# VHH binders against o75319: the designs that were tried, part 307

Target 1, 181 residues: o75319
Amino acid sequence: GNHIPERWKDYLPVGQRMPGTRFIAFKVPLQKSFEKKLAPEECFSPLDLFNKIREQNEELGLIIDLTYTQRYYKPEDLPETVPYLKIFTVGHQVPDDETIFKFKHAVNGFLKENKDNDKLIGVHCTHGLNRTGYLICRYLIDVEGVRPDDAIELFNRCRGHCLERQNYIEDLQNGPIRKNW
Key: E = the ipSAE of ESMFold2; O = the ipSAE of OpenDDE; V2 = 0.75 times the mean of E and O plus 0.25 times the DockQ between their complexes.

## First folded at step 21 (VHH)

Design sa33 (framework vhh_h_nbbcii10_fgla; at its last look DockQ between E and O 0.03; V2 from the best seeds 0.00; counts 0 for: pae O 15.0 > 2, placed apart)
Fold by ESMFold2, look of step 21:
Structure sa33 (fold): chain B 181 residues (1-181), chain A 125 residues (1-125)
Amino acid sequence: as target 1 above (181 residues)
Amino acid sequence: QVQLVESGGGLVQPGGSLRLSCAASGFSFSYDRIFSLGWFRQAPGQGLEAVAAISGSGGSTYYADSVKGRFTISRDNSKNTLYLQMNSLRAEDTAVYYCAAKLPWLDSPSEYDYWGQGTLVTVSS
């Protein structure tokens, strides 16, 4: 049997759209094979993800998957029309500059391609919190000029959970602005 | 690791049609559906011209004014292949045609990072 990721059940499946941005964060959805280890109310599949986004009167236009594995779901479990990007992101360490650069380029490209709609960029890691929150905040700080504490507060409020890893928080607050190109 | 290989060029008379193909490897149209894809051409003695492009999602297309209504860009994700359907060909369409791919780079001077070797299209009576 597939093992449910550690503490995955403790996190809200999907956050709220971050106001003034095109971002929404969520925990990794789990394909059908995981459901035998979950109560019905605990299930959060790729289909459930899209239903929950629709319930918020939103639409996903891109999914950025930050996990270091492909066992949780496959891109074929997503609607064929939704762009999907995997950025393998090592956990527990502040993402390196190459990873940050890839994330920024994906977001900037999405914004250019989707200027005539209001579709969202969905970002997830395993829990949709630490790696996800770091990269979203890094983008807001470096590209949009948002103050670090304001980016972190906005993410925490909209995700419904606070960033947990102190090294990420310290890098966002006190680390250098990263290059955008 | 990304490779693009064009095919389908050749000699055709004015008013004729050709379909160009670009087989991609090193990324997946299905799994990496963020790459924008395009066709460019270079006529003898001329600079490089953007011909057509399609967004990573497939929802947006671009065509140069010189080819609008005559050329159609498309892709087949199951074959990892980009196409250019070229109808009503004119002598002015004679060029080497290249396929190209990019991640969106709003801050980059480069429009495309990956290029094929080119395929020759000659439109002559």
Scores: ipSAE 0.000, ipTM 0.262, lowest interface PAE 11.7, mean pLDDT 86
Fold by OpenDDE, look of step 21:
Structure sa33 (fold): chain B 181 residues (1-181), chain A 125 residues (1-125)
Amino acid sequence: as target 1 above (181 residues)
Amino acid sequence: QVQLVESGGGLVQPGGSLRLSCAASGFSFSYDRIFSLGWFRQAPGQGLEAVAAISGSGGSTYYADSVKGRFTISRDNSKNTLYLQMNSLRAEDTAVYYCAAKLPWLDSPSEYDYWGQGTLVTVSS
């Protein structure tokens, strides 16, 4: 239950807001029960997430959790004012059309309901990199009309880590546009 | 039917400004769900290039590196019109500029479903 994800410590806890977007990516926060397995400086809890976001003078309006497990933290660990959405996303493989659609739908819904503010969509998987990066980039490409390379570069720069999986990169660069409905 | 009509193109000197408009009909910026609105351009002998895009809700924007800081994409929901303010124009900005829309009710794999006929922008001394 409380096993620290592999390589989790290797990634920056929170990225930067992606300019021109409402996205911010971060690695999965870990509930308090994981802290006994971590050095104090390695700890990254849901509370820490919100503190770090505030330090950037930002505010989260939605959290999209792409992990394929529920063992890392509970929605109850989040403020009631911030909606939480779980989209179970299998790792290592390109997300299927249904997953992509769910993500797009959630983002579009958020944007529609949050026109009057500048709150962010926080997206994370385990490391907040590959699955997270793919879906954010897929959205920017398919919905925002952003060039694939521009989307990837923007995400990498803001996350502070580069997408690692070639199949994700290849699909973003050369794959077909996915259905937006 | 959905229609996009560009206007505002013309001849301008380097360093000048133009404002392009895209009047949309057949759908409402205020009431219909829109995924994305965008401007593209095609220079003579070159391929189609994305210039700027705005999300349907207006919550996010994208600009090509070549136009960042000079161009601004905006929309007026009351007029159902998309705009591209182009400042500090350069000779390399010379192109036919196209307005495009991606609408959720069309089952299409395309990035954008509807395109205007384009408006010519010529930047020359």
Scores: ipSAE 0.000, ipTM 0.211, lowest interface PAE 15.0, mean pLDDT 91
ESMFold2 (binder alone), look of step 21: mean pLDDT 85; pTM 0.862

Design sa34 (framework vhh_h_nbbcii10_fgla; at its last look DockQ between E and O 0.01; V2 from the best seeds 0.00; counts 0 for: pae E 16.3 > 2, placed apart)
Fold by OpenDDE, look of step 21:
Parts: structure tokens; sequence; C-alpha cells
Structure sa34 (fold): chain B 181 residues (1-181), chain A 125 residues (1-125)
């Protein structure tokens, strides 16, 4: 269906690049069929995403979609020049090891293939906050060796919203490191 | 979890046609665009040879010179299946044909990550 996700309007469409990383988080863009239910200023389409990224003088090199549905937009709505990866991620639950593994290796693969540019890894779930924040922070902690509190603070500041789920925060702060291979 | 299963191989006469299928599971042709799919073959006593490939993101195709104009690689996203239509088959096309996938969530920049078991194609009069 074309119903607007709960609380979707409450979140900034696009965050800022996370300094020292190539990550940028955003809420899910919605295909044109959703615009009927939105005020013009509330609309956030795949096209709008790219426009907003450009306004920041950045360029997306990869989009990782963590939503657990396919109704928001289609890969065909994105430029062919930008790879799209779907990682179905259940909300509210700490992502399992397989999900974490997929995310990490996707990021690592991108970084290895894009050493000659500064294109960004765009990550989103529904709100671009909890699932998105967890996996980005998990990567920074496990792979980059960043302190959990620093990773969380960095993400929150750049996204413009704070992680909300206590189980995610707790896992990031006190949970075990996940294997990278 | 990820699996590639080839089928459609068999015995065919020179000049004949054959259609190979590769049923893929564990990833989606529609939603995992950062990947490549390909067909390879190994003839008796020879090394592995790339036959055809298709980009997951752009849909661009590649063919070996030896099969250009005769073979066609395609995919059906709804069936998550890769195909190789082989026309005007020659004796030198005799080989085990393998399906392969390069997937976005594996840290492998140059190699295909998963391979099928292969299917034998024999072209003989």
Amino acid sequence: as target 1 above (181 residues)
Amino acid sequence: QVQLVESGGGLVQPGGSLRLSCAASGFSFSYDRLFSLGWFRQAPGQGLEAVAAISGSKGSTYYADSVKGRFTISRDNSKNTLYLQMNSLRAEDTAVYYCAAKLPWLDSPSEYDYWGQGTLVTVSS
C-alpha cells in the first residue's frame, strides 16, 4: 500500500556526512505514488534524495536499504550509476550476525572499489535512525575500532536525531564484538 | 544459503541449440543490484573460460569472442534464474558449463563468489 510510515514526517530527510567516514544516513525516500498523501514540502522522493545530497556537495556511490518492505520505492527509481543493496532488516530487534556481516562486507567491498573517489555510502531504514544507526555504529566499533559512545554521538549529531532504541544502544555499548569474517 | 543450480545440459548435434538455466537462491536479482552473473565453461583438458556475463546494476552483457552471435545470456528476475541460450553449437563448445555469481555482501573485488555444480554440454554427431 501507499500509506505513509508512522512518524516518517517527524525526521529530517537527510543527515550529514559523518566526518572521518563515507557514511550518510537518511530516511526512506518514497516513490511518486505517495505524494498524493503529502504536502509538497513533506515530499521526499528518490529524486529529492539525490538533489539534497548534491546540495551538500556530495555524491552517493552506494545505497544500502535496510527496510523490511519493498513498497517504498524500487531500485529502478534510482540512477543506474548508483548501486543498490537490499538488506532486509527486521525493526526493533538487534540485527543478527548475518545481517551485520552482510552490511560490513558490503561496506568493505565498496571502500576497496572506490579508493579513487569520495562517493558516499547512503544508508537508510524507514526513519534512517535506529536500524541505520546501529549498523553504522556497529561497523565503526567493530571494524574501525571507534569507542561505542563516540560512534553513537557521531551518528546522532550527523543524522540530526538520536538513536531511540535502548536495546540497540545497550548492544553497541556493552555487547560483544561481532566477527568481521 | 546461497546456491546456484545449473540445468539443461545434454547431448546435441552440431548446429543444434540448447538452453541452460541457473536457478539462484539466497539473493534477489531484483533487489541486489551490486552483483554480476556469469557463465563459464571448462572443456576437457582445458582451463576455465569465461563465456558470458551480465551486470546486476546496469544489465550490460559480455560475451567471449568464440560465442558472440551464437550465445545469449539473459535473466528472469521473477524466477531468479539466469539463462544461456546456445545456438549453432559446435564441437568445440563441448564443456562443463558453470553458473557463477559475484555478490555485494562479500568482500571479493575481482572473483566470482559462488559457483554451481556445472552441467555437461556435449556437441557431437
Scores: ipSAE 0.012, ipTM 0.283, lowest interface PAE 8.7, mean pLDDT 90
Fold by ESMFold2, look of step 21:
Structure sa34 (fold): chain B 181 residues (1-181), chain A 125 residues (1-125)
Amino acid sequence: as target 1 above (181 residues)
Amino acid sequence: QVQLVESGGGLVQPGGSLRLSCAASGFSFSYDRLFSLGWFRQAPGQGLEAVAAISGSKGSTYYADSVKGRFTISRDNSKNTLYLQMNSLRAEDTAVYYCAAKLPWLDSPSEYDYWGQGTLVTVSS
C-alpha cells in the first residue's frame, strides 16, 4: 500500500533556492491517498509543494523526479502543467555515469530554454537529500566548476539537512571529475 | 534573496578619487563563485553603461575603454563585498553607479539579473 516512506516525516518539505543556481530541492510530495496516515501539519502534497514555492516568491519551471517508483504521485496530480522529467535513480549507490549524464542534459536543456526567466529546477528523490544532493552537486562540480566542499555546503545549507551517505560524499570530494558529454 | 547595496558615492572634485562598495547578501562570494559581478553607471539623460566586471568563475576583469587605467574592480570574499576604486575622476564620470550580479550562463553585460539601488557620484568643482 500507501505506506509513508521511512523517515519522510523527519525532513523539511522544501528547501530554499540555492543562490547562484537555478536549483531547489524537496522531498517527494505525496498524493491524497497517503494523507489518511498523516496529521494535517505533516501533509506535503503536490499542491502544497507549489504553495510553498510561491511563499518563497519563486516559480518552478521543471521538476526532476529521481525516485525509482511511480507510486508517490503522478504528474497529473500537479496543480498545473509543468515540465516533468523522471530519471529512475537507484538508491544507496553512487549514480552511474548514464544517470549523471541524463541529469546534466536535462539541466542544460532547461537553462537554455529558460534563459529569459528566473524559474527554478525542482529536484527530488524520496527524501530530497542523498540522490538529490549528489546529482545537484555533481552538476555544480562538473559543469559549473564549483569546488566539491563548496557545492556540498551550499546544498546542505539550502536543503536544511546534511548529505548523509558517506559513499556519495566521498565520490563528490575525492572521485574523478565526470565527463559532461 | 539576493540583495546588493552600494555605498561610497558623493561629491568629489575633478582629479579626485572615490571607492565604491557593494555589500552582497543572499549569496556568498566564497561559495557562489558562479556569479559574475559588475559595476554599471547611468548619467542623467543617458543609457546604462557597463563600467567594470569580474568573472565569478575565472576571476577575469573587464573595463570600459572610458575608465581603463583609472578604475579598478576588486572583491573581498571574506566581507562579501565588491569594490570599485575610481581614480583621476572627471566630470563625465558623474552618474548613479549600480552594482550588479549575473548568472553563470549569461555573460552578456545587458543581462545582469540582480541590481543594487545605486549610489550617486558627482564630479564637479
Scores: ipSAE 0.000, ipTM 0.115, lowest interface PAE 16.3, mean pLDDT 84
ESMFold2 (binder alone), look of step 21: mean pLDDT 80; pTM 0.818

Design sa35 (framework vhh_h_nbbcii10_fgla; at its last look DockQ between E and O 0.06; V2 from the best seeds 0.00; counts 0 for: pae O 12.0 > 2, placed apart)
Fold by OpenDDE, look of step 21:
Structure sa35 (fold): chain B 181 residues (1-181), chain A 125 residues (1-125)
Amino acid sequence: as target 1 above (181 residues)
Amino acid sequence: QVQLVESGGGLVQPGGSLRLSCAASGFSFTYDRIFSLGWFRQAPGQGLEAVAAISGSGRSTYYADSVKGRFTISRDNSKNTLYLQMNSLRAEDTAVYYCAAKLPWLDSPSEYDYWGQGTLVTVSS
């Protein structure tokens, strides 16, 4: 259905680019059918997403959707020039190795193909916080060699909200690399 | 062209130690992005087993339960070489050991893009 996700209104729609990275996090945009359930100032559509990104003088080069549903918006709602990747990611639990692998692979592929520009990787789950933050931080930690606390702090600061899930935080701080097998 | 070449295998007594090397060429541990580097092994009549892995940055490591506390994976960026220090070797560690690399600039969905030829480790009294 078209019910608004729980607590969705409580989160900033779009974060800031993470300095030194190509990442930007945002909450899930909602297609037009949700607007009748929202005040005008609460609306955040795919179009609004791109407008807000533009206001930051940035450009999206890829959107990674980590939500576990397809009811929020359609890829057709996005510009054809921006690739859309769906990685179904279960909430509340630490993403499995396969999910982490898919995310890392997507990011690495993007970086390969976009060496000549500064377009951003837009990542979102429902709130653009926990799943989104974990996977971004996991990448920074495992691939870029960033200290876990630094990665978490950077994400929190740029997203404007802090990671909430203790199991995610603990795994980022103390967990090993994820296996490819 | 990317190439991985293992060395350091041989015959060793139980309880002994051995250090395997994997010389990488065609990409740089220092300047190129790496997804992961890993060691695998295949014992006679058995399937391929993951032994150890290290992240592209070299910051994080993983070990199979069977080798935890005995094996150490490391890398030397200046030498573009991956290592596997094997201590307290057991007969069941006898296998051909393979080095593998996953490189981000390849769009392959495979777990690892490149493999070495392997080096034989025999643990026997």
Scores: ipSAE 0.000, ipTM 0.250, lowest interface PAE 12.0, mean pLDDT 91
Fold by ESMFold2, look of step 21:
Structure sa35 (fold): chain B 181 residues (1-181), chain A 125 residues (1-125)
Amino acid sequence: as target 1 above (181 residues)
Amino acid sequence: QVQLVESGGGLVQPGGSLRLSCAASGFSFTYDRIFSLGWFRQAPGQGLEAVAAISGSGRSTYYADSVKGRFTISRDNSKNTLYLQMNSLRAEDTAVYYCAAKLPWLDSPSEYDYWGQGTLVTVSS
C-alpha cells in the first residue's frame, strides 16, 4: 500500500540544522508512487529532500532512517554516494538500550570520519518528530552532556514542531542513566 | 548482534584457487552503506596483514601489493556475503583469513570493529 502516513501532511518536511550539532531532522520522504495521492505542494520525495537541504546551504553526509518499514522509499532512491543506515525503531515506546546504542555508535562514527567537514546527519522516522526527537535528544544528553530541557527545546525549535509523546519526554527528563558504550 | 562467519578455507596446491566467503548478520550490505568490509590474514608467527577492502559504496577497493592481480574482493548484497577470490596461490598465502567490518564509522578509517573467527588456508604440496 501507498497510503499516506496518518498526519504526515501536517508536518514541515525538513527542519533546520540544530546549532552546535551536526543534526537535521525531517519527515520520511515518499517515493513517486505516493504522489498520485498528494497535491503538488504536498509532495516530499527523496529528491525534494536533497533540494531542500541544498536550499539551506547544507550537505547530508549520512541519513539515519528510524522507520520500521521499507514502503516509503528505497535506498536506491537516494544518490549512490550518500551513506544510509536503517535502525529499526519500534514506535510508540521509548527505544530500547540496543537501539539507543546503535544510534550513538552511528553518530560517533560519523563525527570521527567527518571531523574535517561540516556535513550533516539527517535523521527521520515517519513524521520526523517523536522517535527522531527522542534519539537526537538522548544523544545530546548522554554524550554531549546537554540538560534534558535544553535538548528538547533545541530540537523542538529547529524541527518546527514539539515532541508530542509524553513517555519520551518523561524518559528524557527523568529516565535512568545510560552508558554510552 | 553483529556476526561474521568465514568459510571456504582448506588445503590447496600452489597455483590453485580458493574462494572465501563471509556471511554477515546483524547489519545489511544493502541498507547499511556506511560500512567498509575487508579481509585480513595472519600467517604463523606473523602480524596481522590487511589483504583487501571494499568501501561502503562498493566503488573503492584496496589490495595489498602482495596479492594484487591474484585476489579479488567482491560482495553479494542479496546474500549479505563478502567474498575473496584467491587465484595463483603461493606458499606465502598460507594464513588464517579473517573478514572484518567497520560499522558504524567508529574510530579511524584503518580500524575495523567486527571480526570473524577466521578460516585457515594452507597452500602446500
Scores: ipSAE 0.000, ipTM 0.340, lowest interface PAE 10.4, mean pLDDT 86
ESMFold2 (binder alone), look of step 21: mean pLDDT 84; pTM 0.846

Design sa36 (framework vhh_h_nbbcii10_fgla; at its last look DockQ between E and O 0.69; V2 from the best seeds 0.00; counts 0 for: pae E 8.2 > 2)
Fold by OpenDDE, look of step 21:
Structure sa36 (fold): chain B 181 residues (1-181), chain A 125 residues (1-125)
Amino acid sequence: as target 1 above (181 residues)
Amino acid sequence: QVQLVESGGGLVQPGGSLRLSCAASGFSFSYDRVFSLGWFRQAPGQGLEAVAAIRGSGGSTYYADSVKGRFTISRDNSKNTLYLQMNSLRAEDTAVYYCAAKFPWLDSPSEYDYWGQGTLVTVSS
């Protein structure tokens, strides 16, 4: 259906590039069928996403969609030049090792193939916050060796909203490093 | 697991037409945007040759000079199937035709990450 996700309006549509990384987080864009349920200023479509990214003088090179549904938008709503990866990620619980691995593998693959540009990895879940923040931070911690608190602070600052789920935060701060292969 | 299965090969006379199909499973054309889906062929005694490829959502295509204007690559996302329409076939088109997929997010040294088993196309009078 075309139900607006709960609290979706409460979050900034697009964050800022995370300095020192290729990551940018945003909330899920909604296809045109959702617009009838939104005020004009609340609308955030795939097109709006790209416009906002452009306004930041950035360019998306990959979109990783972590939502657990396919009802928000279609890959066809995105430019064909931008790869789209769906990683179905259950909300509210710490992603499993397989999900983490898929995310890391995707990021590493992108970076390997995009050494000659500065295109961004756009990551989103529903709100572009908890699942998105966890996996980005997990990558920074496990792969880049960033301190957990630094990774979390960086993400929160750039997203414009703080991670909300205590289990995610605790796992990032105190949990074990996850396998990279 | 990712699988590619070619079909549609067979014997055809010069000037004839064939349509090859590649049924893909283990990934979605729509939700796992492949960097490239392609057709390759290997003629007897020759090396592997790239024939045609689709990039992105399928809007961009590549064709080898030898097949340009005669072959058309396409895909149906709803069927998760890649096609190769081959028209005006020539004897030199005789080969085993392979379907292949490349994923940009996979760390693979190979040009393409997955390959089908191939389907034989024989063009002979």
Scores: ipSAE 0.017, ipTM 0.350, lowest interface PAE 6.8, mean pLDDT 90
Fold by ESMFold2, look of step 21:
Structure sa36 (fold): chain B 181 residues (1-181), chain A 125 residues (1-125)
Amino acid sequence: as target 1 above (181 residues)
Amino acid sequence: QVQLVESGGGLVQPGGSLRLSCAASGFSFSYDRVFSLGWFRQAPGQGLEAVAAIRGSGGSTYYADSVKGRFTISRDNSKNTLYLQMNSLRAEDTAVYYCAAKFPWLDSPSEYDYWGQGTLVTVSS
């Protein structure tokens, strides 16, 4: 079935652009088939995502989907002109080095291809918080040289929710700098 | 790892048609729409020529002037396969045809990062 993800309703749909970066985080949009299980004010579809981004006077230039499933929406539900990348990311554990590398490489590629515009990288997992926050912060720390606590604070403030998973927080604060393949 | 495998080459009469296929693995046309895909060819004694390309997002296409109106690039996302439909073939289309992919997240000095092994198209008699 099209069951609503656990606690999905508890999170703000879309955060704010993280200042000094090209990132914006959000929870997974849900295709129309999920709406039978949602009150109208709870709906957050792919169309709603783009409307909310436009309301912030921003534009998405890439969506990185970190979910480990294909059931929430299809790439065909997105505007054809928007690049989309799925990175299957296992929840509840610190992402492996291959996953981190793929994320970093996608971000670096986007920045190179989009140096002449101001489009954003939209990143989501199921809730747009733990996996999303970890990978964004890992990028900021490893590639941009941001202090771990500053990266975490920036993400938390702009997402509107704090990172919850202690193993992610510990790895960001005290773990090794990862390779920038 | 990323792999591209061409098929569909062979001998064909002038004025005939042929469809080349390029099966991709190691990435998904549906779930990795950050790529560009293309066909290149190399005729005997000539350098490599870009024939056609298609962007993974937006679907923009490019064609060399020598093939415009005769060749059509397309993709089937469900089969993860790129195609080159070649119509009204001429002797000068004889070449080894290569499928290639470029992913903007790869730091590569070349325009295309992954290449197939090639498939021979001979337009003769």
Scores: ipSAE 0.012, ipTM 0.457, lowest interface PAE 8.2, mean pLDDT 87
ESMFold2 (binder alone), look of step 21: mean pLDDT 83; pTM 0.848

Design sa37 (framework vhh_h_nbbcii10_fgla; at its last look DockQ between E and O 0.01; V2 from the best seeds 0.00; counts 0 for: pae E 21.0 > 2, unsure alone 61.9 < 65, placed apart)
Fold by ESMFold2, look of step 21:
Structure sa37 (fold): chain B 181 residues (1-181), chain A 125 residues (1-125)
Amino acid sequence: as target 1 above (181 residues)
Amino acid sequence: QVQLVESGGGLVQPGGSLRLSCAASGFSFSYDRIFSLGWFRQAPGQGLEAVAAISGSKGSTYYADSVKGRFTISRDNSKNTLYLQMNSLRAEDTAVYYCAAKYPWEDSPSEYDYWGQGTLVTVSS
């Protein structure tokens, strides 16, 4: 069924815009059917996501969904004007080069098409931490030339939670630079 | 104790077909107690790639772009078995293929909780 993802309640719903970037990270929003299992203050729906972004005086221009499932919400629950992209990303292991490339391609395409506005790329996995943080940081390191420790610190501060998986952190800090093209 | 055991791998020529099977034990496929199920692959010296998945509750399927139209995921609840039918095989499909499951009851902190040992598929002339 519609079980709440384990530890999902432990995480802030939405982070802050990462300064100097177009990224904002959040945990997976849950469609209305999950609300029977949640106290009112625990709810975080697709609509709640957009309200929280508006409260920050920001606007989403793209959502990148890194989960491997559609059980949490349907793309139809999003406003029609917000592009949505699913990139299937397996947990527990460092994403492969093809997943990293798909993410980079999507971000680069967004930046080109949105150079004349200030809309954000929203990125989420289940908890908005490990896979989300890895791919955002991998982009900043490989494409923007940000130092690994600076990318990780920026993500952790803006998400409001630290990257947890040591294999992801080690790959960001000491792993090979991935091909951008 | 949940176990997943893959079979059906082997050597085939380009353009050929294989059907992978994943026998599950320690739980029964059903609409009350089903896992969300998937196939993943890893070529030597490369990372893990999600190939196909089937939603436990909705039965919806997902495929990687590289296999769409050639591979079909399915399951047989009476045999407690997940399948991957692979047609029109190409050299780039050579990899170790893994069966994986996510237990709906626990909603574990990972996307997938249980993994098989893998079965090797080699596509070569």
Scores: ipSAE 0.000, ipTM 0.091, lowest interface PAE 21.0, mean pLDDT 83
Fold by OpenDDE, look of step 21:
Structure sa37 (fold): chain B 181 residues (1-181), chain A 125 residues (1-125)
Amino acid sequence: as target 1 above (181 residues)
Amino acid sequence: QVQLVESGGGLVQPGGSLRLSCAASGFSFSYDRIFSLGWFRQAPGQGLEAVAAISGSKGSTYYADSVKGRFTISRDNSKNTLYLQMNSLRAEDTAVYYCAAKYPWEDSPSEYDYWGQGTLVTVSS
C-alpha cells in the first residue's frame, strides 16, 4: 500500500556528505502516489532527493537501496545516468555476512570505476539511519580501518541523527571484522 | 577519523637530503575530493610557514620562494601518502615540518582542516 512508513516524517530527508568518504545517507524517497498523504513541506520524492543533493553542490553516482520492499519508489523514477542497486536488508537485526559482502562489493566496484570523478554513493533504508548507518560504518571499519567509535560518530553527525539500535552499535564496536572479499 | 602522521625527520648535514612522508588515513587520495595537501614548517621562535602544496584535483604545485628548486612535493595515491623531497638542505631549513589537508566542503579557505603531529628536521654540521 501507500501508507507512510512509521516515524518517516521524524527524520531529515538528506544528510551531509561524510568527510573523507564518498557516502551520503538519506531516508527513502516516496513516489508521487504518497504525496496525497503528506503536507507539501513533508514531501520527499526521488526528484526532491536529487534537488537536495544538488543544493549541496554534490552529485549522486550510485544509489544503494537497503529497504526490504519495493513499494516506495521505482528505479524508473531515477535518472538513467544514476545506477540503482537493491540489496534487500531485513530490519532490526544485524545484517548477515552475505549482505555485508554485497554492500562492500558494490562500494568497491563503484570506487574502482569512479576514480576520475567526485560522485557520491547514496545509501538509504527506510529512515536512512540504522541499516544504512550500520553498513556504512561496517565498511569504514572493515575496509578503511576506521575506529568503530569514530565511524559511528562521523555517520551520526553527518546524517543528523544517531544510530538507534543497540545491537547494531554493539556489533560495530565489539563484533568481528567481516571478510572484505 | 582523518589522521595525518609525518615521518622521515632527523639530523642531516648542510647540503644533504631528506625525504619526509605523511601517511594519511580516514580519507583517500584516489576517491575523495581534496582541495589541497600541504607541508608547513615552524622554526624555533618563528611562525608557521607554508613550504609546499599540491592540489587534490589538478595536481598543481606551489612552493615557497625559499625552497624552490630544492624541495619537491609529491603524492602516491596507492599508498595514500604525501612526500616532501628536500635536497640541498640549509641550516635555515631547521624546523618542525607539518603535513596538512584541506577539504573543499569546509568553509575555511584560509586554514587547513587536518594537521599531523609534525616531524623535526635539524640541519647542522
Scores: ipSAE 0.000, ipTM 0.203, lowest interface PAE 16.0, mean pLDDT 90
ESMFold2 (binder alone), look of step 21: mean pLDDT 79; pTM 0.811

